# Miniprotein binders against Glycine-N-acyltransferase-like protein 3 (Glyatl3): the designs that were tried, part 9

Target 1, 290 residues: Glycine-N-acyltransferase-like protein 3 (Glyatl3), of Mus musculus (Mouse) (e9q5l8)
Amino acid sequence: MLVLKCSTKLFILENMLKSHFPESLKVYGAVMNINRGNPFQKEVVLDSWPNFKVIITRREREAETDNLDHYTNAYAVFYKDIRAYQQLLEEHDVINWDQVFQIQGLQSELYAASKAVAKARLLDLDINLASFKAVHFSPVSSVPDHSFLTGPTPRLTYLSVSDADLLNRTWSRGGNQQCLRYLANLIACFPSVCVRDEKGNPVSWGITDQFATMCHGYTLPDHRRKGYSRLVALTLARKLQSRGFPSQGNVLDDNLASINLLKSVQAEFLPCRFHRLILTPAAFSRQAHL

## First folded at step 6 (miniprotein)

Design F14 (from kB with Y36W I37F V38I)
Fold by ESMFold2-Fast, scan of step 6:
Structure F14 (fold): chain B 290 residues (1-290), chain A 83 residues (1-83)
Amino acid sequence: as target 1 above (290 residues)
Amino acid sequence: MRVTIVVELTGSDPEKLEEALLEIFELAEELGVEVWFIVKDGKVYIAIEVEGLPEDAKKELVKKVEEIAKRYGLKVEIEVKES
């Protein structure tokens, strides 16, 4: 195993990952953020360089402060050979197995392989899998078309850290202190778009995460059916594209409203799926058991 | 018809191979074409997809790749493949 820190080699790696789109998109976004200021203090782990078979992004050990913060302790994974992935995780200290953490990737074998590694390591932990459609926004026109709005174009801005509590309360993944800190950090470091009311309160928004993925698109109930979610999504995609980032996102299969919105803006539905694993060591499972 | 330029660079100095690769990548980015890489001890294999480029641009790309290899003292072999 090696850790790749050289900016020039990370730049070469970004370009090597392009030949593996779409399966490498999650890791690609992570590497881009690492090679542009590294605000989340992450690092790139490879089995070998330059002929890698596995690439994993992880938090720098010195930056890990909360064993329950699976949001920030998230890994992005891409492999050319699934058995090389299993071997790397079984034989080396790539993963911090003593914390609650996530593994994210766009390859379908990720869950089964990760579970096999945990078993081989004799670890007692729970693995929760969530699976999503993966999408990529086509280039967004520099000339805005707001004909889908039910009224005048609202003022578009970006989120401030003080908005994190609202986002934490409205996110299906949120409602806890770890998520509150995670959202505050995402807002501080990465692109966001926000529609505000006359008092300056957010009524619709979208953010990006540490892997450069568009996420937490939301519109308050009283402001729905005005075209705000579409406006936010297109504006955020345009912002990412202007900065050279992929405008990637994920959507649940049963989220018909979001799927219809994505189809209406001609977003590309990728042939791969997004997989998010949450791994919880038994020591942290203090809730009711089966 | 797809047209791909396949470049094989050979040299014993990994730093020079890496710098040559970076210049070739930058050249491909300027032309808006896709590039694939494989780097091994002593060799770099580069595939550049040039379908849709004008003939003059393809010839210029080949010429510039040869110039880059020569500046870094690398052995270069270039093949144009159609499929």
Scores: ipSAE 0.000, ipTM 0.144, lowest interface PAE 17.3, mean pLDDT 84

Design F15 (from kB with L22I V35I I37L V38F)
Fold by ESMFold2-Fast, scan of step 6:
Structure F15 (fold): chain B 290 residues (1-290), chain A 83 residues (1-83)
Amino acid sequence: as target 1 above (290 residues)
Amino acid sequence: MRVTIVVELTGSDPEKLEEALIEIFELAEELGVEIYLFVKDGKVYIAIEVEGLPEDAKKELVKKVEEIAKRYGLKVEIEVKES
């Protein structure tokens, strides 16, 4: 196992990961953010260099301040060989099993998930598994076309950290102190887009996470059917593309509103899926859904 | 409308129980839905959350879960909650 810290080598890794699109997109975004100021204090773990079979991004242990903060204690993975991934997890101290944490970007959930928890019996863990369609936005014109709006172009800006409470209250995964802190940090460090009303209040938004994935797109109920979600999505994709980032997203199959939005902007549904595990050790005994 | 399908699995063989759980995870992945595995009061539970699930799809999902449990000799109790 090695930790890759050299900026020049990380840039080489970014270019190597491009040859593995779309499966490497999640880790690619994570590596880009690490190699551009590393605001989330993450590191890149490889099985070997330059002929790697596995890449995992993880939080630096000295930055781990809250064992319940699975939002920030999040890993991204890409593997060329699932057996190499399993070996890295089984034989090396890559994952901190004393926390609630997430793993994102898993390409095969069944066997990899089972092996990842081999240090503890599956029955001693609370596990949340979600499987997402991977999505990529086509290049967005630098000259905006706002013909889809029902009225005049609204005030477009970006979110401030003071908006984190609103996002925490409206996000399906939010509503707690860890998420509030996480969202404030995402807003402080990564691109966002916001539509504001005449008084300056946010009414529609989208953000990007530590893996450079577009997420938490939302429009307040009283402002729907105006084209705001489409405007936000296109503006955020354009912003990411202008900075050299992939304009990538993930969507659940039953999120029809998001799927319809993505179809309306001719986003490409990629021929791969990404999986997210949230693992809660028995010591924390949390049952949020029942 | 959000639907939560709660599955309670019981069996004396932990290895058969784990194999059944893996197949149910695979089913959830194929459907593109969120799934939760947890233990409460010594019993194993799976919760599957889906938005806008029609009656036929609901019945088919329940049937597939029951078939998986039966193959591993497990007792299964299923509760469907709508909100």
Scores: ipSAE 0.225, ipTM 0.688, lowest interface PAE 4.2, mean pLDDT 83

Design F16 (from kB with L22F F25Y V33I)
Fold by ESMFold2-Fast, scan of step 6:
Structure F16 (fold): chain B 290 residues (1-290), chain A 83 residues (1-83)
Amino acid sequence: as target 1 above (290 residues)
Amino acid sequence: MRVTIVVELTGSDPEKLEEALFEIYELAEELGIEVYIVVKDGKVYIAIEVEGLPEDAKKELVKKVEEIAKRYGLKVEIEVKES
């Protein structure tokens, strides 16, 4: 096992990961963010270099401050060989198994392999799997077309950290202090797009996470059916593309509104799926029950 | 006229292979060239693609890549494709 910290080597790694699209997209986005200021204090773990079989991004041990913050303690994984992934996790201290954490990736074997490692390590924990369609935006024209809006073009801006509470209350994954802190950090460090009303209040938005994935696209109920979600999505994709990032996203199979929006902007539905595992040690599950 | 230079590098020392890749990447950056790196079976493939590269510049680029590989004791095979 090794930790790759050299900026030049990380740039080489970015180029190597392009040959493994789309399955490597999640790790690719994570590596880009690490190699551009590393605001989330993450590091890249490899089994070998330059002929790697497994790449995992993880939080630097010194930066881990909250065992319940599975949002920030999230790992992104890409492997060329699933056996090498299992071996790396079984033989080396790559994962902090004492925390609540997430494993994210675009390969279908991820859940079964991660579960097998936990069993081999005799760990008492719960693993929750959520599976999503994976999407990538095609190049977005630099010349805006606002014909889909029902009214005049609203003022587009970006989110401020003070908006995190609103996002925490409206996100299906939110509603807790860990998520509030996580969203505040995402807003502080990564691209976002926001439509504000005349009083300056956010009414529609989209953000980018630590893996350079577009997420939490939302429009307040009273402002729906005006074309704002489409405007936000296209603007955020354009912003990411202008900075050299992939404009990737994930959507649940039953989220028909988001699927219809993505189809309306001719986004590409990738052949792979996004898998998010949330791993909860039994100690935290028992405490929550009591 | 599009020129694609595919470089196959082979070596048993990962550190030397990595340093050679760094120099090739720097060379491409200086020339404003896109570089795509693929690793398979202990070999590294580098694709360098440029539109409208003159014949003498193409020869110079190939020569510099070969010199880098030799400096690190790596085996190198280069294929140049025009379209």
Scores: ipSAE 0.000, ipTM 0.155, lowest interface PAE 17.9, mean pLDDT 83

Design F18 (from kB with I37F V39I K40R)
Fold by ESMFold2-Fast, scan of step 6:
Structure F18 (fold): chain B 290 residues (1-290), chain A 83 residues (1-83)
Amino acid sequence: as target 1 above (290 residues)
Amino acid sequence: MRVTIVVELTGSDPEKLEEALLEIFELAEELGVEVYFVIRDGKVYIAIEVEGLPEDAKKELVKKVEEIAKRYGLKVEIEVKES
């Protein structure tokens, strides 16, 4: 195993990962963020260079401050060879199995392989699985067309870290202190778009996460059906595209509102699914009941 | 010839850092150039990449970035790399 720190080689890796789209999208976004200031203090782990079979992004262990913060203790993975992935996880100290954490970017086979490694290492883990459709926004015109808005074009800006509490309260994955801190850090470090009311309060927004994935798109109930979610999504996609990032997203099968929004902007539903695992060691499962 | 303009903005007010970043991003979009950025507590790092930019246009872009930083009361360091 090796840790790839050289900026020049990371740029080469970015180009290599493009040939594996869409399966490599999560790792690609993570590598881009690492190679552009690395605000989340992550590192890239490979089995070999330049002929890698497995790539994993992980938090630098010195940066790990909260064993219960699975939002920040998140890994992104991509593999060409599932056996190499299993070996890397089993034989090398790539993952910190002593904390609550997430793995993102998993294909169906990779989920099974990850579970097999946990079993082989005799780990008693509570595993939460979510399966997403992978989505990519088509190139967005530099000249915006706002004909879908029901009223005048609202004030478009971005989120400030002081808005994190609002996002934590409205996110289906939120409502706890770890998520509040995570959202504040996402807002501080990565692109966001926000529609504000006349008093400066956010009424519609979208953010990106540590893997450069568009997420937490939301419009307050009293401001729905005005075209704001579409405006936010198109503006964020344009922002990402102009910065060279993939305008990627993930959507759950039963999220009909998001699916309809994505169809309305002619987003491309990619021929792959990503699985997200949240892994909780038994010790922390017992602690959560206290 | 590829030119990369690396900008480091420093300030204690996160909102002013974010506003300056957005304005620099809009400037780059208007010029049709690629921008990469990261925000950390108290600092913003921006890389503006452009192919075949004339010398006068490079100077103008640097000047506009400096003016944006000054309007928001931020410290700014700019490095121009050519390849």
Scores: ipSAE 0.000, ipTM 0.104, lowest interface PAE 20.3, mean pLDDT 79

Design F19 (from kB with E15Y E19A L22F)
Fold by ESMFold2-Fast, scan of step 6:
Structure F19 (fold): chain B 290 residues (1-290), chain A 83 residues (1-83)
Amino acid sequence: as target 1 above (290 residues)
Amino acid sequence: MRVTIVVELTGSDPYKLEAALFEIFELAEELGVEVYIVVKDGKVYIAIEVEGLPEDAKKELVKKVEEIAKRYGLKVEIEVKES
């Protein structure tokens, strides 16, 4: 294994990963963020260079401070050869198996292969799989069209760190202290879009995560059916595209409202699926049950 | 005073272009110099900061970049900018 730190080689890697779209999109976004200030203190791990078979992004070990913060301790994975992925994880210290952590990727073998590695390493842990449709926004016109709004165009801004509590309370993945810190850090470092009411309170928003994925799109109940979610999504996609980032997102199969929104803006539903694994060492699971 | 070698690399084969870029970036890393890339309108521009290099090393770098482009059948234009 090797850790790729050279900025020029990371630019080459970005270009190489484009040849593997859409399956490489998650890692591509992670590498872009690493190669542009690295605010989340991540690093790129490869089996070999330049003819890699596996690429994994991980948190720098020196930056790891909380074994329960699976949001920040998340890995993004792309492989050309699934056996190379298994071998890399079996033979090298790539993953911190003593933490609660996530593995994210767009390849269907990820769950089975990760489970096989855990078994080979004789690890006692739980692996929770969540599976999503993967989407990518088509190029969004630089000239906004707001004809879908039911009223006047609202004030479009971005989120501030002080808004993190609201997002933590409203996110299906949230409601805990680790997520609150994670959201505050996402808001501080990455693009967001926010619609505010007359008093300056957020009523609709969308953010991006450490892997440059659009996420946590939400509109408060009393402000729905005004076109705000569509406005937020298009504005955020435009921001990402103007900065050279992929405008990628994920949606649950049963989220009909979000799927209909994505269809209305002609987003591309990719042939691959997004897989998010949450791995919990048995020690943490048993402590929760006791 | 800043001294930058700007390389314009043009070709129709993306693989050959990427292979040439790999060798140029590795060459810059070996010399401990900073390199920047810009892709614009189908052309790739590489800027190599060479202010600290001896003149012999600068000449050798230009020669090696030209040799890399030739091996991959790419068109190359090199200019030295002082600013």
Scores: ipSAE 0.000, ipTM 0.178, lowest interface PAE 16.8, mean pLDDT 85

Design F20 (from kA with L22F R26E I37F)
Fold by ESMFold2-Fast, scan of step 6:
Order: structure tokens, then sequence, then C-alpha cells
Structure F20 (fold): chain B 290 residues (1-290), chain A 83 residues (1-83)
């Protein structure tokens, strides 16, 4: 294994990953963020360079401070050869198996392969799999079109770290201290879009995560059906596209409101699926079950 | 090789920081260049990807960023980074 830190080589890697779209999109977004200030203190791990078969992004071990923070302790994975992925994890110290953590990727074999590695390493842990539709936004016009709004154009801005509590309370994945800290860090480090009311309170928003994925798009109940979610999504996609980032997102199969929004903006539903694995060591599972 | 203009804006008024960031974003859009930013309380970090932009256009961009910061009463530091 090797850790790729040279910014010139990371830029070359970004271009190499483009030839593997859409399956490499998650890792691609992670590498872009690492190569642009690295605010989450991540690093890129390869089996070999330049002829890699596996690429994994991980948190720098010196930056790991909370073994329960699976939001931040998250790995993005892309492999050309699944056997090379398994071998890298079996024979090298790539994963911190003592934490609660996530593995994210766009390849269907990821769950089975990761489970096989855990078994081979004789690890006692639980693996939860969530599977999503993967989407990307088509190019968005640089000239804004607000014809879909039911009223005047609202005040558009971005989120403040002080808004993290609101996002934590409204996110289906949230409601805990680790998520609150994670959201505060996402807001501090990555692009967001927000519609505010006349008092300055957020009423609609969208953020991006450490893998440059559009996520947590939400509109407060009293402000729905005004075109705000569409305005936020298009504005965020436009911002990402202008910066060379993929305007990628993930949506649950039963989230009809988000699916309808994505269809209304002519987003492309990719042939691959997004897979998020949450791995919980038995020690933490038993402790939590009190 | 990547060439970035990195801008650090500092100010006590979040609304003025936001307005300056928005003007810089619009300026980058007009030039067809990529822009990345990180917002923290009292500070905004902006990286503008200028690889392929003519030398005169890069100087003009730096000048306009400085003018925007001055209009909003913000402290500004600009650095050119190559990789």
Amino acid sequence: as target 1 above (290 residues)
Amino acid sequence: MRVLIVVELTGSDPEKLEEALFEIFELAEELGVEVYFVVKDGKVYIAIEVEGLPEDAKKELVKKVEEIAKRYGLKVEIEVKES
C-alpha cells in the first residue's frame, strides 16, 4: 500500500478517475476535496501507482478523535479488481477497525466483499447496508430561470455553522451529537445553498458532504410548494458545476418527493447504485443496547 | 499543473462577507473559471482556478478581488499557488 500526498499526482489521479465514471464518482469527489485544502484531513490510499487497482480515501489517523463518529470516520472506495480490494484490506492497515465507521461506493459487490474481509480478519462486527439511487445533474444554465417560483424570488444565501442544529433536527440521519458536529463541519468547509425568511431564518437548504455529494436537501413544511427545493437544488448544482465538481446526489427508492424533484430538473439516474455500509464493532453494539 | 489564486477575507460582519463572496463568485462566472470556497465565522477562504487564463486577465482578476474587499471594508490576503 501507499499514501498519495503529492498534489500534482492527485490531479493526475482525478483525471484517471474520470475514465471510470460513474462508478468512481464518490472517490473522485473525495480526491477533489483532499486536493483543495483538505479541510477534513483525509488521505488517499492506493495499492500501487500509477497502475492502481484499488483506491480508498480515509481520515488521517492523527485527525481521528471520536470512535463513535461514523459520519466523519467514512471511507470512499473504488476498485478495478475486487480481489485487489479484499487483499488490500486483509494484508494492510488501511481501515481503523476499532471505530464505528462507514464505507461508501457505487459498486454492487462492495457489501459482500467488505463482509468477506471482516470474516477473514476474524472481526466481530455488525454491517448495515443502505442502498440508494445514484443521480447526477445535467449541465445547469448559468443564467437563472425563476419562472417556476410561485412568488417573488426569495433571499438566497448559504448556511452558517449556527444553522447546524436546525439541520441536525430535520435530517433523517441526524438527531445526535456526532451528526451535529459533522453538519457544523460540512457547513464550515463545503458549499451550501439556503433560502431565508424575512427574519433571516433558514427555510430551505442543501449541502454537500466530504465526498462532494449533494445531500440533506430540505424545505420546512410551511414553505413547501413554492419552488424553493428546486431553486436550492439548481443553485447548488450550478455552484458545483462551475467549480468542476460532479453535481452528484443519492436518493432512497421510496423518497417520492425527492425523486419527483430530480425528474423535474431532468437529473440523470445513473446505472449504478450508491451503497453506504455502517460497520459497528461488537463492543459498541453491546454498549449501546443497554 | 494547477494554478490557483487563493483569497482570504476577514471581517466581523457576516452579511458583508457573504456579499463580497457573492460578487467574487459572479466575477469568476463571467471569466469562466472555477471557484471553491470555505466559510467560517469571521473568515472566507476562496480558491480560484486560473490555469489557462492569460496573464493580463489574472492580474485584472486579482485587482477586482482587492477592490471588492475594500468596498466591503474587509481584510484581504491573496496568494498564487502552483502545483
Scores: ipSAE 0.000, ipTM 0.110, lowest interface PAE 20.2, mean pLDDT 84

Design F21 (from kA with L21F R26E V38I)
Fold by ESMFold2-Fast, scan of step 6:
Structure F21 (fold): chain B 290 residues (1-290), chain A 83 residues (1-83)
Amino acid sequence: as target 1 above (290 residues)
Amino acid sequence: MRVLIVVELTGSDPEKLEEAFLEIFELAEELGVEVYIIVKDGKVYIAIEVEGLPEDAKKELVKKVEEIAKRYGLKVEIEVKES
């Protein structure tokens, strides 16, 4: 096991990961964010360099302050060899198994392999799997076209940290203090787009996470069907593309509104799926709180 | 002043290109020199920092890079840049 901190080698790693698209996209986005100021205090773990078989991004141990903050205690994984992934996790101190955390990746074996590692380590924990369509935006024109809007072009800007509470209350994954802090940090560190009303209040937005994934696209009910979600998505994708980031996203199979929006902007639905695992030690399990 | 050996590798097989990059990176690490990746106009360049290396060592490095490219069937162009 090694931790790759050299900026030059991280740029080389970015280039190597391109030959493994789309399966490496989550790790690719994470590495880009680490190699550009590292605002989330993450690090890259490899089994070997430069001939790696598995890459994991993780929070620096010194930065881990809340064992219940699975939003920030999230790992991105890519492997060329699934057995190398299992071996790395079984034989080395890569994962902090004492906290609630997430593992994210675009490879279908991730859940079964992670479960096998937990069993091999004799860990008593719950693993919840959520599976999504993986999407990548096609190149977006640098010249905006607002013909899809039902009214005048709205005030278009970005989010401020003070908007985090609104996002926490409207996100299906939110509604708690860990998520509030997580969203505030995402807003502070990563690209976002926001449509504001005449009073300066956000009415539609989209953000990016620590893995450079577009997420939490939302429009307040009273402002729907005006083209704002499309405007936000295209503007955010353009912003990411102009900075060299992948304009990647994930969507639930039953989220027809988001799927229709993505189809309307000719986004590419990738042949792989996004897998998010939430691992909860028995001590923090809700079943143990009955 | 920086002295770089800039390597352009061209080929249609991305797997062969990746394997060649890995071998060049390993060679640079064995020699204790730093490498840089430059991406521009859809092309990937490898820049190797050779400031402080003896001229014979620089020539040997260039020769080994050319041999790596040949083994993978890649086109290689090497330029020495001072700046």
Scores: ipSAE 0.000, ipTM 0.160, lowest interface PAE 18.2, mean pLDDT 85

Design F22 (from kB with I37F Y45E A47T)
Fold by ESMFold2-Fast, scan of step 6:
Structure F22 (fold): chain B 290 residues (1-290), chain A 83 residues (1-83)
Amino acid sequence: as target 1 above (290 residues)
Amino acid sequence: MRVTIVVELTGSDPEKLEEALLEIFELAEELGVEVYFVVKDGKVEITIEVEGLPEDAKKELVKKVEEIAKRYGLKVEIEVKES
């Protein structure tokens, strides 16, 4: 394996990954963030260069401080050859198997291939799969159209780190200290959009994660049905597109409100699905039965 | 003063465009120079920053880029810019 740190080579990798859209979108976003200041202290691992068969993005070992922080200990994966992916994981200790972590990607075999490696390495861990519809926003007009709002255009800004607690309490993945730190770091480093009330309190928002994926779009109950979620989504997509990032997102099959929102903004539902694996070593599992 | 070599490669075969681009990138890496590029439908635009390179090395780079393009049957336009 090799670790690709050279900015020129990372730029070449970005262009090569475009030929593999949509399956490479997750890794593409991760590589873009790494090659633009690397605020999450991540690195790109390849089996070979320039004729790679596998790309994995991972946290730099020196930056890993909490074995329970699966939010930050997260890997993005793209492979041209599934066997090469399995070999890289078996042979080179690319993954830190001693922590709780996530693997994310847009390829359907990801779960089965990752599970096979864990079995081959005789690892005692639990692997949970969450599968989502993958979406990509079409180009958003630079001239805003706010005709869908029920009232005047609200105060639009971005989130501050002090808003992280609100996001942690409202996110389905949140409610713990690791997520609070993760959200604070996402807000500090990556694009966000926020609608604020007259007192300056957030009432609707959307953020982007370490893989440049639009996530945690939310509107407080008392402010729903005003067009705020649509305004936030379009504004965030426009912001990402203006900076050359893909405006990608993921949605659960039973989240009808989000699906309807995405349809209303003519988002493209991709032919592939987003897969998020959470891997928990037996030492951290509270439901382990001897 | 900034000196760059701008290369435009054109061809109908995307695989040949990609192979030529990778070979030019490897050549630039051997010389320790910065490279930027944009891939478009049927075209690759490459910018190589050569300000610190000796004049003989710049001429050799241009010649090798032309040879690479010829090997892959691609149309090539090369411009040296000073700014």
Scores: ipSAE 0.000, ipTM 0.137, lowest interface PAE 16.1, mean pLDDT 84

Design F23 (from kB with I37F A47E E49T)
Fold by ESMFold2-Fast, scan of step 6:
Structure F23 (fold): chain B 290 residues (1-290), chain A 83 residues (1-83)
Amino acid sequence: as target 1 above (290 residues)
Amino acid sequence: MRVTIVVELTGSDPEKLEEALLEIFELAEELGVEVYFVVKDGKVYIEITVEGLPEDAKKELVKKVEEIAKRYGLKVEIEVKES
């Protein structure tokens, strides 16, 4: 086990990960954020350097403050050798198994491999798998084209931390204090785009997460069918691309509205799928009914 | 004209491979050229993409990469590909 902190070596790692796209995209985005101010206090763990077989991004142990915050207690994984991944998790203290946490990656065997490690370590926990289409935006023109808008040009800006409550209430994964804090931190640290009404209230938005993934694209019901979601998506992709980040996203197979939006902006649907595992120690599951 | 310089570094000492890779990365940054790194089977493959550089600058880059490899006792093979 090795923790890679040197910024020059992290830049080398970023370039090495490009040769493994698209499967390395989650780890790539995480490493970029770590190597640019590290606002989420994450670190990069490898089995060896520079000839690595597995790479995991994790929160610095000193920064872990809430065992129930699976939003922030999230790992991104990429492996060249699945046995190296399993060995790293079995033999070394790379994962904090006492938390509710997430493992994210773009490789199909991630769930089965992670489950096998939990069994090998004799851990009593629940593993929930969510599987998504993975997408990447094509280069977006630096000159905006607003011909798809059905009304007047809206006020376009970015989100402030004070908007986190609105996002928490409108996100299907939200509605709790952990998510509220997570969203506030995403808004404070990472790119976002927001359409505001004449009074300055957000009516459409999109954010990016700790893995540089575009997420939580939303338009208030009364402002739908005006082209705002498309405007937000294109503007956020352009912002990410201008900063050298991949403009990546994930969408559920039955989310036809989002799939149609992505097709309308010529987004590329990748040959791999996004996998998000949520791991819940049995102690937390049993406590939920007290 | 787009030119890709492919460098293959081989050595038994991982510390020396790492130091050589670091110097090559710093050289590429200094020259403002794109670099891509691939590590496979104990070998390091480096692809340096050059567009619009003069021939003398390309020769100097190749020479400096060879000097770095020699300084660390590494085997180096360089191939220049035009597209």
Scores: ipSAE 0.000, ipTM 0.159, lowest interface PAE 17.6, mean pLDDT 84

Design F5 (from kB with L22M I37F V38I)
Fold by ESMFold2-Fast, scan of step 6:
Structure F5 (fold): chain B 290 residues (1-290), chain A 83 residues (1-83)
Amino acid sequence: as target 1 above (290 residues)
Amino acid sequence: MRVTIVVELTGSDPEKLEEALMEIFELAEELGVEVYFIVKDGKVYIAIEVEGLPEDAKKELVKKVEEIAKRYGLKVEIEVKES
């Protein structure tokens, strides 16, 4: 294994990953963020260079501060050869197996292969799998078109770290202190879009995560049916595209409102699916109280 | 109009092929252009997207790629494709 830190080689890797779209999109976004200031203190691990068979992004060991923070202790994975992925994880210290952590990727074999590695390493842990549709926004015009809005022109801006509590309370994955810190860090480091009311309070928003994935698109109940979610999504996609990032997102199969919004903006539904694994060592699993 | 410079490098020494590839990638980064490649036994195919580069820059890029290949004792074939 090797850790790739050279900016020139990371630039080359970005271009190499384009030939593997869409399956490499998650790792591609992660590598872009690492090669542009590295605000989340991540690093890129490969089996070999430049002829890699597997690439994993991981947190730098010195940056690991909370074994329960699976939001930040997240790995993005792309492999050309699934056996090379298993071998890399079995023979090398790539993963910190003592933490609660996530593995994310766009390849269907990821769950079975990761489970096989855990078994080979004789690890006692639970693996939870969540699967999503993967989407990519087509190029968005640099000239805004607001004809779909049903009300007055909204106050459009971006999120502040002070808004993290609101996002934590409204996110289906939130409601805890690890997520609050994670969201504050995402807001501080990565692009976001926000519609605010006359008092400056957020009423609709969207953010991006450490893998440059558009996520947590939300509109407060009293402000729905005004076209705000569409405005936020198109504005965020435009921001990402203007910076050279993929405008990628993920959506649950039963989230019909989001699916209809994505269809209305002509987003491409990719042939692959997004897989998020949450791995919990037995030591951190809840115990029954007598 | 899309313009691509396609480079085919041939050699029996994998280390020399890799060193030449790295110099070509560094050259592409200096010019801000996109690069794609495919590695096969003893051969590497490189596609450099040069749309938007001035003609002088394209000619200089081709010349430098040829110089890199020569320095590493590699066979080189270069084709400019427009589509």
Scores: ipSAE 0.000, ipTM 0.162, lowest interface PAE 17.5, mean pLDDT 85

